# Ledger of designs, part 14: VHH binders against F-box protein At4g00755

Target 1, 377 residues: F-box protein At4g00755, of Arabidopsis thaliana (Mouse-ear cress) (q8lg03)
Amino acid sequence: MDFVNNLDTDTSLSILSCLDDPSDIVRASAVSRSWRQFVVKYSLSKNLCLKLFHQLSNVDHIIETSNDRNGESSEAGSSSLMDTRLLEKEHRAFALLARGCMSSPIESCIADAIRASSTDNYPVESILNTLEKRDRIGRTPSYWSSTGQHKTTVPESLLYKLIGDLCLITEVSIHPFQAYFQRGHPIYSSHYVRFRLGHEKDNSPHYNNSQDKKGEPGKSSIESNYVWTYTSQEFSMAQENRLQSFQLPEPVLCIGGYLLVEFLGRVQTQEMDGQYYICVSHVKVEGRSLAKSFRVENVDDNGKFGLKVLSYNDPKKMEEMDAEAGQDMDAEAGQSQLRNLEQLLNLLHRHPLDVVDYVWPDESDDEYAESEDEAEP

## First folded at step 4 (VHH)

Design b8 (from a1 with S57Y; framework vhh_8fcz_2)
Fold by ESMFold2-Fast, scan of step 4:
Structure b8 (fold): chain B 377 residues (1-377), chain A 119 residues (1-119)
Amino acid sequence: as target 1 above (377 residues)
Amino acid sequence: QVQLVESGGGLVQPGGSLRLSCAASGFTFSSYAMNWVRQPPGKGLEWVSGISWSGGYTTYADSVEGRFTIIRDNDKKMVYLQMTSLKTEDTAVYYCARYSDYWGTPHYEGQGTQVTVSS
């Protein structure tokens, strides 16, 4: 008995859509040709991705690097053949995407500091100082400072570019600045911090790079040039000189690669001028960057985008692995949906197949430098 | 100079346990997430587990979930991988890794420690 062929479409889809592991879906596609065609036809990998992150419904099209298709002929044919090739492409891309979200390493995810809403004593007290875990360089304090304000309700923000266009963010950490050189050692912080994730409003080449000078203040450019698709809760910030971790309730997929850190409710005035300041010595973002596997292209006004799969994550290798691991399921042993699902999971877990090898990240384009001496005479 | 030194590998029987250690030096260990990756014989690198800088968030590959535990000691600059219910499929060289950071920070990994699960 062929399990998939003996059940109606809704029953089979119900059973197979219970797979939570993207590796299990790929292994299911490797069991037999009919199972692979079923997995592809009913978009099980895509559906898993949509269950993990509903915003992935905004993938408008998938772009595979042409170099990945060496030895393949033109994709000319009937509409049905073209639809099948599109579904196969979706299967490969979304299976890789789901695995990236669930099985990629945790890393620091800030690629660059873009700008702050305001900056006091620019460029000395710029957002660039928040990229490194320090509050001083030799005898010189290192921190970002907002401009002074008379009211506690004026918010401030820091804008960062994340590593890659797709990042699964788990944790943001903030170290408030304590002015160890001022009387009373005041901590210039906020009562609350809130995080936003999103993309550039205009996805042009002139916009994707820093046409703004790095670290320059510009609240109006932040508000007019970016679209925020995720906004966190307001986290309470302790008034303490320590790196404070803010774990997101669940990992958040950032499409577009921008993070805004908002500081709400000023706490501390400066004795000399009586004005409120917000100062930060370090900002750290941790998550899973999918930059090594994917790029995002052409995010439109409705949030639709192109998902580009990079060549070093060859989807044909996954297809070869699928073809090589073709073993038929013993459907005669499973007589109910629950029993058949249990047998499917047991079969998949007894045949551990690594669908995609981990690819080491590219070497940095920047010159390698490890030394920083703070020794002073 | 950044250095990651793994230890604790060896030969163990199926169902056994093993603890891997990674000693870090040359960077501010408490500022970075740490990961374990492995390379089975004749296969590519496979990510196994990760832990945030604070230790507050941990994550695992499906193949090791429920069997492996990643922990860190920031005072000792150590990350550990506690392995239980070992399977022959866990046979690999295990590497401690710190992945690429912001603005030019390079990827680092150690020399590796061999784990062989066999009877």
Scores: ipSAE 0.268, ipTM 0.712, lowest interface PAE 4.7, mean pLDDT 75

Design c1 (from a1, 21 letters changed; framework vhh_7uia_1)
Fold by ESMFold2-Fast, scan of step 4:
Structure c1 (fold): chain B 377 residues (1-377), chain A 119 residues (1-119)
Amino acid sequence: as target 1 above (377 residues)
Amino acid sequence: QLQLVETGGGLVKPGGSLRLSCVVSGFTFSSYAMAWVRQAPGKELEWVSSISWSGGSTYYEDSVKGRFTISTDNAKNTLYLQMSSLKPEDTAVYYCARYSDYWGTPHYWGQGTQVTVSS
């Protein structure tokens, strides 16, 4: 060949760190064993995930279905082999995680209704009614109602379990309830709505078998049983009988799979008793559920958790996601090298490599280690 | 000492078949993704097919899909392109290319081999 440009490792890392699309990183890892070793060695997929969601730094350990247990393998393996296993495991898990967060389809994410802060006429007017897009079943109204209050400042909340323990939430929609069977057709709503995302304080079987989890009012406090790691702004609620959608300013990664909807500032009194009520006919949550690929285990008081990988299956995802090299904060030598990478990635992008190749689980190829390729190319 | 030698090109009639071979030396063949690219007279380079470094994944330009098959023989350090149902549009110089490792662009080490499909 007439032309060969060699860059040092630091320069190559600087260039590759400009790739913002996880599919670009995994395509790069499919080009050669050395490129894959480079991606793995320098944790490019993990670094991208941390760039997207800093809370992913709280992944304490990764668990794979293929008997990837640190306690069982640590005594048998050498330190170097164990480090290689850990880097390969991180690469597989975080590459899949990055793809899930950026490319999974947006879908309805509520798995179950857990409970309300209060419920009038339980079980007829329970939180369970909010799971379906309706305000009536035949002649029977379908909605959740709080208990009555004389003060406008008493908040109410609805607690939901999301599909899976790891969800990227983009939007929450609330349909206030209009009492079409009451004189004047009042809308029982709140001035503001606020959203919280978080996890259970204790993931033990006893806690998970709480009597309150099926929407039944009990003595268990929402505050005492859950940790809220994200709290949204207060969104203004229009006093209208329609589904109102609240787009989060940025997608929020929920670790633990719980959503709390808080209603603030009571608006409407009931003529019969002069008390303020808050009623909702439907709650919908949209986002990217990672339930098919991941579970979250043992979220501690400091937010540290175990990430369990359930499946690496999605061979068509790279074909659906046309990754383009991102813009650089540079205009010279770095751009030239990025154009070379862009040409290579575009060639692979138009004709993507199988997902199995980029998350190859095999660590047995020590004979082709990076140091050997560098020593005798 | 890195070298790629393409062979197997020639003149064939439409509907015919050819097998192109690319013998490589001077690098660990199984450590790199390989590609076939072609250049028709007066046209730009066109990507034809790629095979991953493991040999587990193969990819094709839509116009050749179902007609061309890319494969490797690691014991012989050889990349193949088996072409069937050839069309006049397949007339081009075919180049064997190795993908870049950590930097640069794909390396074209071969001279190319001419494929002419004509009646």
Scores: ipSAE 0.000, ipTM 0.214, lowest interface PAE 12.1, mean pLDDT 72

Design c10 (from a1, 18 letters changed; framework vhh_etentamig_d1)
Fold by ESMFold2-Fast, scan of step 4:
Parts: structure tokens; C-alpha cells; sequence
Structure c10 (fold): chain B 377 residues (1-377), chain A 119 residues (1-119)
């Protein structure tokens, strides 16, 4: 009847696969009931997300908890009906995920400082000092310091918890510490910095309790407790007292919510003891946090996980949109290809999309932009 | 109110090039996606190419991909189609089209410009 029904499957997929923006796929799903069924059946939102973030192939299952109409809707014994419901769940989840990855505001993404590989004069010179954009509190210096080393090749690291289990990281910024209270005002830094993103081993609800005191040394090694799924290039550190920003070549989706900052190649010795130190006054991470919409559960040894959706908008609006789209399909005669292409072309008219547009096409009912049938005050 | 006027068609030899233009008026051109549609003699209309409102996204039929380039100049309210490596099967009347503001109502289309590819 419409564009999708008038073209063979391969031709329709070819045309719709030209849509390389997740927002256009979402708009396609709102054109008609048949278009929505096609987008859902062929997992277009999921497939586009997977092309951009291959780690999403590790989604084992999807859990929806904000859907208030989930009471007694399950029917037993139909494999076909279950497959349809699963595809609809995937469409909603991946459409919302695509929105989050592409359109969520860039914000500061560190939730907490966990620990450092070493800490000199704990707790005064702990990793906790790096959370604030300052190098002093009144007269007292504020920084993290490693322990001293004679070899330049001994690395140091700082471990952070990110805001949320899913976070698209774009940039990490490091402010080396300049010891303004020492002769010559030395900067204790490294030649290179490298970033890793990953998750805790055994990320089950039962074992998700934090037993470690934040910033405290002397616990199990970082390597024994975490799995690193992404490792950046080594970025060169300028030996300067300024916040230095390291933009990742491509935004990186962190599944599990942990960031490790590694410092490589010691530069500066302390005059008093001749040992090399690495000191940092501030660490900032920028990206798109998906914490308001998603949680990650039960990351296994192969990296597979459960994706929990925390909030959708009113599911009744989505059901109403499906019913309205279905009415267009009740036309007696098959629609011309030009009319169906006209619908596709309307899809290419880009408006800023609100989060509700990805899940509920009719959700954001703007009072001043309503149809001529609205009751206007 | 909405008016679309195509130009640039003509007779070319196989392997030649043509640039089509479409002058738009009567609406906010920069707010609408635009397309090119062609109709060969005795055949139904075929979609050729589309461009988003900003020009940031372009789409092509497989039959023309790699040979045709769609572009727009929002400051001049003009849509373009650069056609290279023309073939006999590209012979058609080419129409500039804008979708309707309402689903199911006819799209706006110009008078068309004839492109003939023949030796």
C-alpha cells in the first residue's frame, strides 16, 4: 500500500539504509504503520547503532522497567508474537540509545574517584583532590601525588567511576601539578598519558556493593578487579601548568562506567630525595552520560550484558500513533510510489528532536504549535 | 503559491554531462527537503535523488549513484543536479519536487526539463 509495500524488500532496505542518521530512522518509523513495521522487522535502529558502536552487539537482553502498562500483557505459547514483542523492545531501546549517543548534552562525566596505583602522604595527597578544579585550598596545596621512584619507566594510574554505566566519552583533561612552594616551581608530570575504559569483574547485583574506601591504597590490584575494553593511544603531555585536553579520535562508548588514566614516563625529580614523582591537580572527563535512561547489568566474562531501560515516555502515545498510522494503510487502492516517496522526503526535513521524539512520536505536544483543531485559549 | 522551475536540460551524447537547476519560490526553501524525480517516455516516475533541508544529507537511487550529485544553495533558493557519465537510459523529463506539509496531499512539482541522451 505505502512506499515499503510498493517496493521489494531489497529495494526498500537499500533506500532506507541510505538514512545514516538515527533520527531519520526514527522519523521513518513515524511515517506509517507499514514503515514502522519494516523499521522494526529489519532492526534498522539497532543495526545503525551497531555500525557506530560495535560493543552494542554484546547486549544479551533488554529489561524495561518504566513501562506502566506491563501488567498482565504477556500471552503464552506464541513464538511469532514473542519475536514481534522482542523486536519492538529492541527498536525502542536502540532508538533511545541512538538519541542519547548523538544528542545528549556534553557534560562532566566523573561521578567519583576510586583509587590510585600509589599515593604519597595519604590521605592529604589523594586522588580525591583531582575532582576539583584547583591546586590549593587557602594556603594548603591540593593535588594527588604518586610515591617516589628512581626509575622513569614505572607507570602510575588513577581510577574513576563515571556517571552511569553507559557513557559516550569524547575528551579527558589533565592538569599537572606545579609545586609553587618548592624552589624552581617544578611540574611533576609524565611524558605520556593513556586512557582505558571498562567495567568491574563480577558486575552482579549481589556483588555490586563497594567494599573499598575511596582513594585508599592497599586493596587488590586494579588489573585483578577490572576488565579494560578500550585503550587509547599514548598522548604527549606538555610540561606546562595548565589544563591539557586530550580529545579521543572518535567518541568511545564505555560499558560499565570505569575510566583508568595511566601516566607513562616520569619527568621531574624532587630535589630533596632525587626521586621521580607524578602529581595531578585536576582530572576532567567530558562526554554524554546515559545514566538517566539506562543501566548495565550482569557483564559476563565475554562482555555480554543486560541493558536496563529506566525511563520511556507515555507508552499510550506510542500505541495511539500506531493506530493512527494504521488508518493510512486502510486506503482501498495501492498508493503511488511518488506519494510514498513524498513521505520519505518529509523525513529528511530536519527539526531538532526532543528525547520524546525517539520513543514517542506524538509525545511533545507543543501547545502553541498544535493543529488547527486544537482548543486555543 | 509554491512554484518550482527547472532548467538546464537538453540533448547530450552518451558519456556527456549536464547540470540541472530548480528555482524555488513561494515557501521557505531552507526548511524543506528537496528531490529530483524523472519520467522516461511511456514509463512511470522514478525517484533519482534527495537532499535534506540543510544540504547535510544526500541520497541517490542505485541507478545514478556515483554519476549524479545533488546540491542546493539556500541563499539563492536553488536546487541542482550535476549529471555525469550520462547513458541512453537517463533520457527522461526531470522534475524538481518538494513534499507537501500534509500527509497524502500531492507533492509540489515543477513543469520539468527534458534530458535526451543520444548519439
Amino acid sequence: as target 1 above (377 residues)
Amino acid sequence: EVQLLESGGGLVQPGGSLRLSCAASGFTFSSYAMSWVRQAPGKGPEWVSAISWSGGSTYYADSVKGRFTISRDNSKNTLYLQMNSLRAEDTAVYYCARYSDYWGTPHYRGQGTLVTVSS
Scores: ipSAE 0.000, ipTM 0.211, lowest interface PAE 13.1, mean pLDDT 73

Design c2 (from a1, 17 letters changed; framework vhh_etentamig_d1)
Fold by ESMFold2-Fast, scan of step 4:
Structure c2 (fold): chain B 377 residues (1-377), chain A 119 residues (1-119)
Amino acid sequence: as target 1 above (377 residues)
Amino acid sequence: EVQLLESGGGLVQPGGSLRLSCAASGFTFSSYAMSWVRQAPGKGPEWVSGISWSGGSTYYADSVKGRFTISRDNSKNTLYLQMNSLRAEDTAVYYCARYSDYWGTPHYRGQGTLVTVSS
């Protein structure tokens, strides 16, 4: 039944507004020219996206480089023609965006570690250590440590850059660090963990990350340079040496590509100095990255931004193509190797006497002594 | 062999002052951060103060901040703790500890020096 032609506009709009799948809206627009014009005219793809993610109301403009470069726009004196072109552009962009949010595969979404609220013994115990799934390199422990505190209420945080400017986050996983080299093997964790998603402030001195060294502790507050548009509930941390996964109650769209992990309520003091520490060996973030289809430009302090469309190819098809393309797989392997090298270089920045003088109580001196690969961390 | 030898403790009246010293030997003193830790009778150890290997950064427990000053002389391999405005609750054995910039290294501490604040 062609009910768009056979029913009044209000009845047709009511029926079509019940469509929950952006693919169904795209299929509706393929039925006939009248259906396509109706879908475009009433912004059905955009309205569905806004129902799923209210932050998308903050799209100020859409950027398509190829389709809008002709001089016909400068010659056209018709507002109606310009409005139609804008509605068609919105339809294409929001239909692709909705498909990406619903159909893109779940993947690891951390691109870079930026900084921590504090770091003890920088650079050996930096946030960079949390990027790899390990608690040691040979005999040397691998973790991030906060500075010591006497108050249990002082929070700590870790800041990450996500893959792409637009990412749908589903899960964050934290591995607390157990100090297997200290008496009693204490776990330095927090009572609660909370997640924030957001973007860099407009006019921030840290707008370009190349101005700062990765993992280096800064003198200014993280909050002075970022706007947090989402804040999760406080999740309880089990005081256990394992990777703990925290599923968000619903997937959260991150615009701007920054994640803050906050640790709340200190639990464990160090025997040597009686101070509370928070230590983490690994952080993993899972979600749907839209980096291959979109970029976000000029996010202002009110959250308004430009949405740049990079490709109208199906994100699922692009992922299938990337899986078959050796160059993308080689680049990801190369980045892992680079991170391992950077971590090793951070360890080597410490005075050699500190490494030579390191003794592990409650550990065997003979562990991995016969493994040539583990002998040279 | 790492050796730390504390001195300067004693009996002092409330509001008085003491200067503790720690002579370090058996390691490159200028390459290590150092700490003062105290233990009051019947209580666990409490960290008091820390100083970076260069002396450029100092840290204090809230209970002693503004009253105690940590310092070091790398040419003499000596760590100091200047204690002012002493209170009865400052009564403890004070230990010098070698704090490696490689966190989790087993600490070295001396025999301690007793500080008693009493009228």
Scores: ipSAE 0.000, ipTM 0.128, lowest interface PAE 19.5, mean pLDDT 73

Design c3 (from z1, 23 letters changed; framework vhh_7uia_1)
Fold by ESMFold2-Fast, scan of step 4:
Structure c3 (fold): chain B 377 residues (1-377), chain A 119 residues (1-119)
Amino acid sequence: as target 1 above (377 residues)
Amino acid sequence: QLQLVETGGGLVKPGGSLRLSCVVSGFTFSSYAMAWVRQAPGKELEWVSSISWSGGSTYYEDSVKGRFTISTDNAKNTLYLQMSSLKPEDTAVYYCARYSDYWGEPDYWGQGTQVTVSS
């Protein structure tokens, strides 16, 4: 294994630049001293990351917090030695980053709901209702509703915080809300949906202001506080009561951890007031969160940021460790469910009739309910 | 428990072929990069070939390139090394190894299988 010594630099670089797995780059670097120095010297791990995601050219500096592996002497002095240490640090960080982007499990990536451009009947019809895979809680409808509008061209938006500051997003799913309690069972949706990914405009925390924005104006306040580094195409929304999945043409790396869902072109008026509404029962985001390995710090106005490495453990190995820990948590949850079941059984012994969500029959009494106008809350 | 078990070694004449197999148990095979490493009599361990977790990338030591082929069968949890045009210099104990982290150090090894190339 000495092709690095036997071939010219351009040929060796061409061959090694074809690597598709960061683990293979690390393996190559472990085979011999010359291969390791070649991989480090020519920044192969960093170049792989930049080929996959050009936004990673905005990494200003790398901060390492893992010190489980000793052996670094921290020798100061020559600039050449310092340059070598920087290249080795970049090799470690970008090799882990590339592996995370290519190999981390695809999971649900929404951490929290931040705000909507507007909300009707707050807090009952808030964005928080979209976090759950349901359109009702018992007999009570569960959805987000915009305020009413007379024009079809007024957009609405929902803002979410993603798990971690660095996420590779593959898919966004939207479930429009069908008002099963209104005459004609209208679906309040939009013609198109568009997605934006980005970060906060200011690198200082916006404590207080992000907590309660009841008086904040619509989408203009969202646009003024965030920088959107990615904007998707407009996807056509089918006017159907189902979870609709929108696959991004290529996976998109979100630096900063914010997602904006925009709804464009209103389609359904409410009979009571003749105004257009947009309602959503569920929003789901799938991707690869790098939160276990990385944090993003100090994103500036030019998009430059600090990449903080939290752990050099393989993301797959960390996932396996979490799965093992989760098995114990599942057992604990099972015990809690058993206690809740005992309480429920005691309650049912006092009330022997099981009262489930009422399902209206298609015939007989259904026409009487249809005669009444039900207003959107 | 995690285990790697190599088979397929033996005595072969120069120019002959052998296929080594490594059956893996106790972990998700397709989640790890795998390698073949050999040790000739009186010499140090020598890396022979590696395959990425996806099977999409393969790497070879110069002296075996074009003669050896590394592959995986995820359904059988098996790593293979197809060896052709064998030379006396290929005589060694062949080990399969798993790579689980970015440091490039194997965390599990098999017991090895002997390959002898002699007339």
Scores: ipSAE 0.000, ipTM 0.115, lowest interface PAE 22.5, mean pLDDT 72

Design c4 (from z1, 20 letters changed; framework vhh_etentamig_d1)
Fold by ESMFold2-Fast, scan of step 4:
Structure c4 (fold): chain B 377 residues (1-377), chain A 119 residues (1-119)
Amino acid sequence: as target 1 above (377 residues)
Amino acid sequence: EVQLLESGGGLVQPGGSLRLSCAASGFTFSSYAMSWVRQAPGKGPEWVSGISWSGGSTYYADSVKGRFTISRDNSKNTLYLQMNSLRAEDTAVYYCARYSDYWGETDYRGQGTLVTVSS
């Protein structure tokens, strides 16, 4: 029964406002012309999207680049017609946004490593090593290392660009580095880890002229060139050689596509110099990237931005297309091998044979002494 | 698009000095870390030195540390390598190379300039 035609506006709105699935609102808009007009007129897709993802209230305007309505005649001289077309545009865009945030595949979301707060022995021990799920290349260690510090309270950070300008982040995973080539196999980690999500500052002349985006491991650029709109709790880091996953209490929508990983509270000193180091072998971010459907333009000082719609394609179909493109595994493996060779050559020239001699899987007496003592009464 | 042109190589006696230059064009030079790589006759390529995009950080292979100095002039789009206390083992073709902004590897190299250290 078509109750939208038979009930008053308040009753119909009350019933349709009970829909909490974006797909149900889209289905409702397909039932009849009257239902579609009602859904569009009362902005039901936008209202549901904003209820689920408050950060999207910062959409200032919508730009469509590919849609089936490009052939429609539009008359700018009619305010009423213009309002209806704006509402229809919002309906399409926010329905797609909500669907993307709820139904897009969960995938690895790091696009690039931007910079670290500090780096020891650059470029050998750079943030770029954390992009790979490994702690070694053959017999050579692979990790990011901070510079040494005497104080435990000096934080370190790693800055990443996410896949796309809109990404719903669910989980961040950190693999601390265990120096298997050093006596006692120390783990150079932090007591806590905290995550920030945000964007680059607006298109001001200072922003456009900034040279700080290109991976320089120096101070000053992070606080001056980025705006952090989300800061997580401090998660406790176990002092263990394993990938540790930190699930956010609620998925967080990142507008602008930047992630900062902060390491707090230094744990481990290096024997040779007595200084505290923080080392990481791998960083992984999981979430729902909306890069296939959306782009963000001109995020201002108040967080407002332009939303560009690239495609209205079904997210599941996009997932199938991405899976087919992933068959270029041979090309990806080749790229990884070339990078590994370059890193190995650079390391061999900076770290002579004595470091290579420490690359061995061995058990130290210190590490296993307690277990052996427990077995021996 | 990207062009790197090395100059300043030549014949020098052991203990001598040379300054190499690399003129960069076709990209925003000030946004990229740069390196010097050398290849001796009959050997593979050997990384020599690296410099950050700003010039604030410099890195050297142990074989040249204390003898070579890398520098850059972003206003002139030029990379330099000052080589002092040269030895026969430094004989090689020296290549200017750009670090990739994505993977930290070198993506473009120049045609090279020959440095011969002999008596």
Scores: ipSAE 0.000, ipTM 0.113, lowest interface PAE 21.2, mean pLDDT 74

Design c5 (framework vhh_enristomig)
Fold by ESMFold2-Fast, scan of step 4:
Structure c5 (fold): chain B 377 residues (1-377), chain A 118 residues (1-118)
Amino acid sequence: as target 1 above (377 residues)
Amino acid sequence: EVQLLESGGGEVQPGGSLRLSCAASGFTFSSYAISWYRQAPGKQREWVSTISWGGSTNYAESVKGRFTISRDNAKNTLYLQMSSLRAEDTAVYYCARYSDYWGTPHYWGQGTLVTVKP
């Protein structure tokens, strides 16, 4: 039984829609022209990608670097041909995007520290101190400190730029600061921590650190200059001098590359002034950065954006030994959807994958090479 | 019905070159991805290279930069240009096409022997 050639469309689509691994969809598209045309026609790579990461429905258009056949497509002059070209472009981009989200290495994703809601004793106790795994440099303590507050309900926040414009975030880790140089070694932390992911607003003014050093003006500036597309639950902070890791319930795709860490509920006063402080020695973010393959252009206030594909190259090549000759198998009445899926997966696993399978098969080596050559940063 | 017939194998010294051919019949050649596999004495059959129906190519790391897979759809023929041959390239080389049906075996040629000896 060939699911594409010998079964009806609904049956073939049902079986192929059971594929939940983007690599399996790419393998299916590489088996024959008929299978690839089916995968492209029914947008299986895009549909799986959107099922896994609904935020990708906000892709307004796709840009491939130096892969434009302007004259050829114009001369073709048919809507059907243009639709096919668009579907093929979507297939390539979303297949690579889904693979990146599921298979890219887990790595540290903070690129830079941008600002804090407040900072005590600037620049000594700035957010920059949280980028390194340390609570001291020689004899000098290394941490970020908020300004003091009399109310426990005043929140604080730390803003970070992530590596690249597109990152799948799995975990955020916070190390509260213990003031080992103060009587009683107090830990200046919060009861709860909450995470937001998002992007800069269109036409927002440049950040001014002096404006954000005092309470309300800093909060208003952050809310005015950024759009938060994801907000986590409030996680409980243990009042302990250790790196505490907070797993997000599901991996979250950040479009635009900004992370806000919010600290809620002040717990520790300083003996000297009776005010509440929040101090952090280290912030770490883990996830899958797609910076090598993708950039995001022009994220508008409605979340729509352009997806720029930089490279179809996979730095880690999959090389599977297909040493097994196929076995003679008789088709049997009563095959279930599960059995059909098992047979499909067995066949697909015999086709070794390299990054070239993510590129349209009809493209020349020159077009593929041009895409690789123009892949910068 | 589906037939694959390899040719071009022989003996060559290290650093030499050979061009293998696979003549295909019984199916629409241009609509299928076709692969080269090899089996060295006493070892399992291993994948060498694949060319998609559209012309995209993949290679095993051990042969990348030395072997070039290509196809001629007008002649229903698959090629493997082998350069800088090494003793470890000694094997029977097979042409293979995926089955049209899920879970059924590949179609295999009879193989062509390549021997690299000083």
Scores: ipSAE 0.000, ipTM 0.166, lowest interface PAE 20.0, mean pLDDT 73

